# VH-VL binders against Cytochrome c-554 (cycF), part 10

Target 1, 133 residues: Cytochrome c-554 (cycF), of Cereibacter sphaeroides (q3j2p2)
Amino acid sequence: QDARQIERMIEGRHGLMTLMAHELGKLGGMAKEETPYDAEVAGKAASNLSALASVISPELFPKGSAVGEAEDSEALPAIWEKPDDFAQKISGMEEAAAKMQAAAGTDLASLQGAMRDLGAACGSCHETYRQKD

## First folded at step 19 (VH-VL)

Design o5 (from j1 with heavy chain Y53F)
Fold by ESMFold2, look of step 20:
Structure o5 (fold): chain C 133 residues (1-133), chain A 124 residues (1-124), chain B 107 residues (1-107)
Amino acid sequence: as target 1 above (133 residues)
Amino acid sequence: QVQLVESGGGVVQPGRSLRLSCTASGFTFSRYTMHWVRQAPGKGLEWVAVIWFDGSKKYYAESVKGRFTISRDNSKNILFLQMDSLRLEDTAVYYCATGDYIWGTYRTYYFDYWGQGTLVTFSS
Amino acid sequence: DIQMTQSPSSVSASVGDRVTITCRASQGISSYLAWYQQKPGKAPKLLIYAASNLETGVPSRFSGSGSGSDFTLTISSLQPEDFATYYCQQYYSFPLTFGGGTKVEHK
């Protein structure tokens, strides 16, 4: 029963990350000028990303769900060794997503500026708390 | 840490030449577009020139076009400004500048890294 | 060329005051606007990019707003280290151009 709950949380956080990557991809394509800037598409992607970021919480990372403890987990034990730092990184992600939500529909310059901070927030968390390939 | 250090300024006579250098460290110089910006004593900032990260494109302010040449040596991490046919109105502190690139590009058009500047002045 | 008109040219203020500085572009530049602080004998320091994005390490009392052609830098509560000259800069198109500067000085 406990193991089943851990499996569902791992599946849930994988799905969450996949959806965030989908929205981030739209914003990134515009920021790199690989796709044309579209204020409506950018605004909606940023709104979706902010909503997805708001559901990231420690409860998605229960004890027993680390790499080497559970199937299909990529979460490093550092999450549970440094819980205050992990929480701070999550808060940074939420703040960066909110900044993007305010900026993305305004113009390309604003989207690019906010993407700089969002990219840094994503990288900061992954470098410390996600298993590398 | 990022460092930009200008050199080559001094006192010259009108019509002569100077070559300014900017030595860069603490970042991958060959991935950054570099600029020169100048400031006359007691005056505002004036953009002078830009050179693309790979040297493929160069642009100049109209006031210096044809007289100044921007260049770079990516193997030595040095930016140059060759200043020919110098005039009294070229009196300024010259800064090299760059910054974190816009996400997904290696270009910068605003500057979070500046040198401390090198002064170019004229003798009477 | 895009001309940047900055006002006022100077401000006399006291510690704790709110200071606002405006910058107007001669044509629309969307949000391609940066703000710099410069102290005597020093190089400029980037404060704001993309009109409203605060550079890392810059105190939160600084903020930028505006888009299109009208922009504002605000210092919500002036500190002793904020007495300096401030410049706006457009990066919408070449040639890159700066405003004329605003000197914020002790009253």
Scores: ipSAE 0.020, ipTM 0.658, lowest interface PAE 8.2, mean pLDDT 85
Fold by OpenDDE, look of step 19:
Structure o5 (fold): chain C 133 residues (1-133), chain A 124 residues (1-124), chain B 107 residues (1-107)
Amino acid sequence: as target 1 above (133 residues)
Amino acid sequence: QVQLVESGGGVVQPGRSLRLSCTASGFTFSRYTMHWVRQAPGKGLEWVAVIWFDGSKKYYAESVKGRFTISRDNSKNILFLQMDSLRLEDTAVYYCATGDYIWGTYRTYYFDYWGQGTLVTFSS
Amino acid sequence: DIQMTQSPSSVSASVGDRVTITCRASQGISSYLAWYQQKPGKAPKLLIYAASNLETGVPSRFSGSGSGSDFTLTISSLQPEDFATYYCQQYYSFPLTFGGGTKVEHK
């Protein structure tokens, strides 16, 4: 892919993560009891998060878009060294998001339980494949 | 795959000490609270202790307070249970188990992964 | 401390039977209840969290219900691999506490 295409994918995945963080923030606030639990809001946020998670794919991580290869990239070379593991992490994220979608609108305890897996999924991928500060 | 492997169990005399270990792999150990749960032979499950992600907090069952110390080495992915002043009623299989994820304010203190357990028994 | 009273202590059943296990908390615990399955010589396995949510990989024949102080685990159609001991556990507050267990055995 050319430089512009790579830049677009980097921008795309950054935007995706930003939007996911936004929805996660709603769910997280309720889970931490910083904001009152609202089943409807939780359900909608979880639905949005699940939809966004489904957009994550290796297509957003083209070769040449690693740290040091492209501007503003936080993607570590490990992504391309372990494509199967990376794919599994993506699947794990999707599964965790789906679980949250099923649980968020039920009650606070359910939301919190699903948050545990969701957080683990996020962390699992980022710890391995995202550049640390 | 998540794996927890307990070790250190065995036969001990009352009043003695024993140190259990739980070696973790397949997950980010430092991002989970870790627990010890024990089960006396033919009996039910009893929660023993929990340690926070960074070791900053520890809670114990009343039955072991002052005698048992839970600790962890996140650099080595190992959970410990130092058992002092052991009593006959401490006879049990001791399991290590994962608790809540580092987002830890969610009150998710249930156990989704367990080790195979290590047996602590007493000699007469 | 929150005491968890589990009943029955044992139940004899046949394959295909509907099995119901009850757990009562000494005080309100909202939905902060988990159910576990344990087979002889094995560690417990998480079945349900937050009273009614099936853990990943758990068959749909398992279900949990209840909130507050009364909870139920149901196996809609008992399978051969379901013969085991089941435990409830509250995680509303420390110390964490388990029910006494229910052994589901073959009739």
Scores: ipSAE 0.779, ipTM 0.910, lowest interface PAE 0.5, mean pLDDT 94

## First folded at step 20 (VH-VL)

Design h2 (from o4 with heavy chain R31K)
Fold by OpenDDE, last read:
Structure h2 (fold): chain C 133 residues (1-133), chain A 124 residues (1-124), chain B 107 residues (1-107)
Amino acid sequence: as target 1 above (133 residues)
Amino acid sequence: QVQLVESGGGVVQPGRSLRLSCTASGFTFSKYTMHWVRQAPGKGLEWVAVIWYDGSKKYYAESVKGRFTISRDNSKNILFLQMDSLRLEDTAVYYCATGDYIWGTYRTYYFDYWGQGTLVTFSS
Amino acid sequence: DIQMTQSPSSVSASVGDRVTITCRASQGISSYLAWYQQKPGKAPKLLIYAASNLQTGVPSRFSGSGSGSDFTLTISSLQPEDFATYYCQQYYSFPLTFGGGTKVEHK
């Protein structure tokens, strides 16, 4: 891929993460009881999050889009060094998002429980594959 | 794969001390609260203690408060339970268990993963 | 402290049976209730969290219901591997407390 195509993928995955963070913010606010629990809002947010999570794929991480290779990239070279592990982390994220979708609209305790796995999935991937600030 | 391995159990005399260890692997240990749960032979489960991911908070069951101390070494992925002034009623299998992930102030104090347990018994 | 009372303490059942275990909290705990399965010589296994959410990998024949102070674990069709002791656990507040357990035995 050429430089512009790589930049598009970087923008794409950044946008995806931004949108995921937006939905997660709704869920997190309720989980932390900063905002009142609303089953409908939680359900919708979880549904959106699950849909967004399903878009995560190695295609969003083309070779040449690593830190040091592309200016706006936060993707560590480990992504391409351990493709199977990276894929597993993606699957884990999708599973956690699906779990949240199943739980978020039930009650606050359910949402909180699902949030535990969701956070772990996010952290697990980012800890290994995202550049630290 | 998450793995918890308890050690340090054995036969002890009443009034003595014993230190249990739980070695963790397969996950980011420092991002989880950790618990001890015990089970007397043929009896039910009893929560013993919890320690926060950074050791900033500790809670104990009333039955062990003042005698047991929970601690952790995140650099080595080890959870400890220092048991002092041991009593016959402390006879049990002691399990190490994972708690909640490092998040905010919401309640998820249930246990996903458990060790195989280590037995503490007493000699006459 | 919150006391958890399980009933029955034991139940004799056959493969295929519907088994229901009850757990009552001494006070309201919302849905902050977990269920565990324990087989002899083994550590407990998490089945249900938040009263009604099935833990990953747990068969769908297990289900949890209830909120407030009364909770139920149901095994819709008992399988040979389900003969074990089951515990409820509240995590509404510290100290965390377990029910007394329910042993599901062969009839």
Scores: ipSAE 0.861, ipTM 0.939, lowest interface PAE 0.4, mean pLDDT 95
Fold by OpenDDE, last read:
Structure h2 (fold): chain C 133 residues (1-133), chain A 124 residues (1-124), chain B 107 residues (1-107)
Amino acid sequence: as target 1 above (133 residues)
Amino acid sequence: QVQLVESGGGVVQPGRSLRLSCTASGFTFSKYTMHWVRQAPGKGLEWVAVIWYDGSKKYYAESVKGRFTISRDNSKNILFLQMDSLRLEDTAVYYCATGDYIWGTYRTYYFDYWGQGTLVTFSS
Amino acid sequence: DIQMTQSPSSVSASVGDRVTITCRASQGISSYLAWYQQKPGKAPKLLIYAASNLQTGVPSRFSGSGSGSDFTLTISSLQPEDFATYYCQQYYSFPLTFGGGTKVEHK
């Protein structure tokens, strides 16, 4: 892919993560009891999150889009060195998101339980494959 | 894959001390609360202790307070249980188990992953 | 402390049977209740969290229900691999406490 295509993918995956964070923020606020639990809001947020998570794929991470290779990239070279592990963590995220979708609209305890796995899935990928601040 | 391996169990005399270890791998150990749960032979499960991610908080079952100390070394991915003043009623398989993922405000004190346990027994 | 009373202590059942296990908390615990399965010589396995949510990888024949003080674990159609001991556990507050267990045995 050319430089412009790579930058589009970087922008795309950043946008995706931003939207995911937005939905996660709603769920997290309820899980932390900073906002009142609302089953409908939780269910909708979880549904959105699951849909967004399903868009995550290696296609969003083309070779040449690593930190130091492309502008605004936070992706570490390890992504391309360990493609199977990276794919597994993507699938793990999708699974955690699906779990949240199944649980979020039930009750607060269910939402909190699913949030634990969701956070772990996010962290697992980012800790290994995203540049640290 | 998550793996927890307990060690340090064995036969001990009452009043003596023993230190159990739990070596963790396959996940970011420092991001999880860790628990000890024990099971006497032929009996049910009993929660023993929990330690927070950074060791800042510890809670114990009443039956072991003042005698047992839970600790961790995040640099080595190891969980410990120092058992002092051991009693016959402490006879059990001791399991280490994972708890919360760095969301201390969430009430999610159940156990996803367990080790296979280490047995502590006593000689008269 | 919150006491968890589990019943029955044992159940004799056949493959294909519907099995129901009950757990009662000494006080209200909302939905902060987990269920575990344990086979001889093995560590417990998480089945259900938050009273009714199936853990990943657990067969759909397992289900949990209840809130407040009374909870139920149901196996809709018992399979050979389901003969084991089951435990409930409250995590509403410390100290964490388990039920006494229910052994599901072959009839």
Scores: ipSAE 0.858, ipTM 0.938, lowest interface PAE 0.4, mean pLDDT 95
Fold by OpenDDE, fold request of step 21:
Structure h2 (fold): chain C 133 residues (1-133), chain A 124 residues (1-124), chain B 107 residues (1-107)
Amino acid sequence: as target 1 above (133 residues)
Amino acid sequence: QVQLVESGGGVVQPGRSLRLSCTASGFTFSKYTMHWVRQAPGKGLEWVAVIWYDGSKKYYAESVKGRFTISRDNSKNILFLQMDSLRLEDTAVYYCATGDYIWGTYRTYYFDYWGQGTLVTFSS
Amino acid sequence: DIQMTQSPSSVSASVGDRVTITCRASQGISSYLAWYQQKPGKAPKLLIYAASNLQTGVPSRFSGSGSGSDFTLTISSLQPEDFATYYCQQYYSFPLTFGGGTKVEHK
């Protein structure tokens, strides 16, 4: 891919993560009991999150889009060194998001439980493949 | 790929001390609360202790308070249980188990991964 | 402390049977209740969290229900591999406490 295409993918995945964070913020606020639990809001947020998570793919991480290779990238070279593991992380994220979708609208405890896997999935990927601050 | 392996169990005399270890792998150890749960032979499960992600908080079952100390070494991915002043009623298989993932404060104190356990028994 | 009372202590059943296990908390615990399965010589396995949510990989024949103080674990159609001891556990507050267990045995 050319430089412009790479930039688009970086922007895309950043936007995706931003949108995911937005939905996660709703769920997280309820999980932390900072905002009252609302099953409908939780369900919708979880649905959105699951849909967004499903968009995550290796296609958003083209070669040449690593930190140090492309502007604004936080993606570590390990992504391309361990493609199978990276794919597993993506699958794990999708599964966790699906689990949240199934649980979020049930009750607060369910939402909180699903948040464990969701957070773990996010953290697992970022810990390995995102540049440290 | 999550793996927890307990060790350090054995036969001890009452009043003695024993230190159990739980070696973790396959996950980011430092991001999880860790628990000890024990099971006396032929009996049910009993929660023993929990330690927070960074060791900043520890809670114990009343039955072991003042005698047991939970700790962890995140640099080595090891959970410990220092058992002092051991009593016959401490006879059990001791399991280490994962708790909640680090996010903040909400109740998710159930155990999704367990070790195989290590047996602590007593001799007169 | 919150006491968890399981019933029955044991149940004899056959493959294909519907098995129901109950757990009662000494006080309200909302839905902060987990169920575990344990086979002889093995560590417990998480089946259900938050009273009604199946853990990943758990067969759909397992289900949990209830809130407040009364909870139920149901195996809709018992399979050979389901003969085991089951425990409930509250995580509403510390100290964390388990039920006494229910052994599902061959009839």
Scores: ipSAE 0.852, ipTM 0.937, lowest interface PAE 0.4, mean pLDDT 95
Fold by ESMFold2, last read:
Structure h2 (fold): chain C 133 residues (1-133), chain A 124 residues (1-124), chain B 107 residues (1-107)
Amino acid sequence: as target 1 above (133 residues)
Amino acid sequence: QVQLVESGGGVVQPGRSLRLSCTASGFTFSKYTMHWVRQAPGKGLEWVAVIWYDGSKKYYAESVKGRFTISRDNSKNILFLQMDSLRLEDTAVYYCATGDYIWGTYRTYYFDYWGQGTLVTFSS
Amino acid sequence: DIQMTQSPSSVSASVGDRVTITCRASQGISSYLAWYQQKPGKAPKLLIYAASNLQTGVPSRFSGSGSGSDFTLTISSLQPEDFATYYCQQYYSFPLTFGGGTKVEHK
C-alpha cells in the first residue's frame, strides 16, 4: 500500500460519510418534524442510504490509514486490533439501513423508530472506531 | 449482551424508604434514556418514570409524583429510584427499561430492553 | 392522560389458530403504539413498534395494524410458545400508558 493509495481511500470514505450524512439529513429533518413528512422523499432517501451503507467495508480501511499514520484520517487503530468487532458494527449499520429502507415510506412513526435504531448502530461504531473532534 | 439488573427490592414497613438500583452493561448507558415500569402481582404494566440520557429531564406518573425520585449516575452505569412515602398500591415488581438512543432522539418511547425486575412489598 | 382499552381480556385458543387482539386509545395517537409479549415470571418482550413494524428477531407470524385510535395484533398461526399475556402501549404522549392485557391461553 503506498501513501497516495491510502490518501485516496481516506478521501473516498470521507465522501461516503458525507453522502450518508446528506441522506440522513433529509430523514432526520422529517423525523424531528422540522420538515413535513413525505413518504416518497423518505423512501428515496432511505434507498440511497442503504446503497451507501452497503459500500462500507474493510477494504476502505487499509493498513496504514489510521489516525496518526495518515494525514486527515479519523480512523482509530482499534479497527485493525478488533477486526471481527468492526465487521459486526458494519453489519449492524447495514441491517439498520435496510430496516430504514423498509420503514421510511410507511409513516412518520415508522421513520422515527428506524432512525433511532440507525442512530444507535452508527453511534456504536463511531464510539470505538472514529476519532472525536 | 445488553443487561439490566435491578436490585434493592424487599419488604418496606411504614415510615421507611427504599432505593432501587438498576445496573447496566453491554451498552453505553450515558447515551440511553431510562425508565421504570412496575407491575403489581397479577396485574398489568404501569409506567412509573423516565430520565433523559443526560439527566436533563424527568417525568413521573401521577400515582408516584412527589414521592418517588428517579436519578442516574452515568459514571457508574446505575439508574436509581428513590421511593418515599410508600403505600400499599406501590407493591409491585419494578423493572428498569430502555431502548431510546440519544442520537435520533424522537418519539420512540418503547422498550427493547428490560431487566428481570425486583419485588417491592409494602407491609403495613 | 390517554387510556388504552384492550380486548379481549383473555382468549382460549389452540395451536394453529389465528388470534387477534385489539387495542383502542381514548384519543388519536397516530401510529405511536407498541405491542409486548409477557410470559409468567418474565419481563415483557417488545414485538411491534409504530403499530406495524416487527421488532428484530420476532417471528413473522406476528403482525400489527391500525392507526389513529384502533389497533390490532394478529398471530397468524398460534405456536405453543405464544401462550402468554400481550400488552399494547401508547407512546404518543406522557404519561406512557399500557392496555390492561390479553391473556392467550391453551384451550
Scores: ipSAE 0.633, ipTM 0.857, lowest interface PAE 1.4, mean pLDDT 90
Fold by OpenDDE, fold request of step 21:
Structure h2 (fold): chain C 133 residues (1-133), chain A 124 residues (1-124), chain B 107 residues (1-107)
Amino acid sequence: as target 1 above (133 residues)
Amino acid sequence: QVQLVESGGGVVQPGRSLRLSCTASGFTFSKYTMHWVRQAPGKGLEWVAVIWYDGSKKYYAESVKGRFTISRDNSKNILFLQMDSLRLEDTAVYYCATGDYIWGTYRTYYFDYWGQGTLVTFSS
Amino acid sequence: DIQMTQSPSSVSASVGDRVTITCRASQGISSYLAWYQQKPGKAPKLLIYAASNLQTGVPSRFSGSGSGSDFTLTISSLQPEDFATYYCQQYYSFPLTFGGGTKVEHK
């Protein structure tokens, strides 16, 4: 891919993460009891999050889009060195998001439980494959 | 891929001390609260202790409070249980188990990963 | 401390049976209740969290219900691999406490 295509993918995955963070913010606020639990809001947020998570794929991470290779990239070279592990992390995220979708609209305890796996999934990927600083 | 391996169990005399270890791998150990849960032979499960991600908080069951100390070395991915003033009623398989991930303020104190356990018994 | 009273202590059942296990908390714990399965010589396995949410990988024949102080674990159609001991656990507050367990045995 050319430089412009790579930048589009970087922008795309950044935008995706931003949108995910937006939905996660709603869920997190309720989980932390900073905002009152609302089953409908939680359910919708979880559905949105799950849909967004399903868009994550290796296609968003083309070769040449690593830190130091492309502008604004936060993607570590390990992504391309360990493609199978990276794919597993993506699957893990999708599973966690699905779990949240199933739980968020039930009650606060359910939402909080699902948040464990969701956070772990996010962290697991970012710790290994995203630039820390 | 998550693996917890307990060690340090064995036969001990009452009043003595024993230190259990739990070596963690396959996950970011420092991001999880860790628990000890024990089970006397033929009996039910009993929660023993929890330690927060950075060791900033510790809680104990009343039955072990003042005698047991939970600690962790995040640099080595090891959870510890220092057991002092051991009693016959402490006979049990001791499991280490994972707690919640970075969400220390969430009420999610259940256990999704367990070790195989290590047995602590007493000589008679 | 919150006491968890689990019943029955044992139940004899056959493959295909519907099995129901109950757990009662000495006080309200909302939905902060987990269920575990344990087979001999093995560590417990998480089945249900937050009273009614099935843990990943757990068969759909397992279900949990209840809120407040009364909770139920149901196995809709008992399978051979389901013969084990089951425990409830509250995590509403410390100290964390388990029920006494229910052994599901062959009839």
Scores: ipSAE 0.854, ipTM 0.938, lowest interface PAE 0.4, mean pLDDT 95

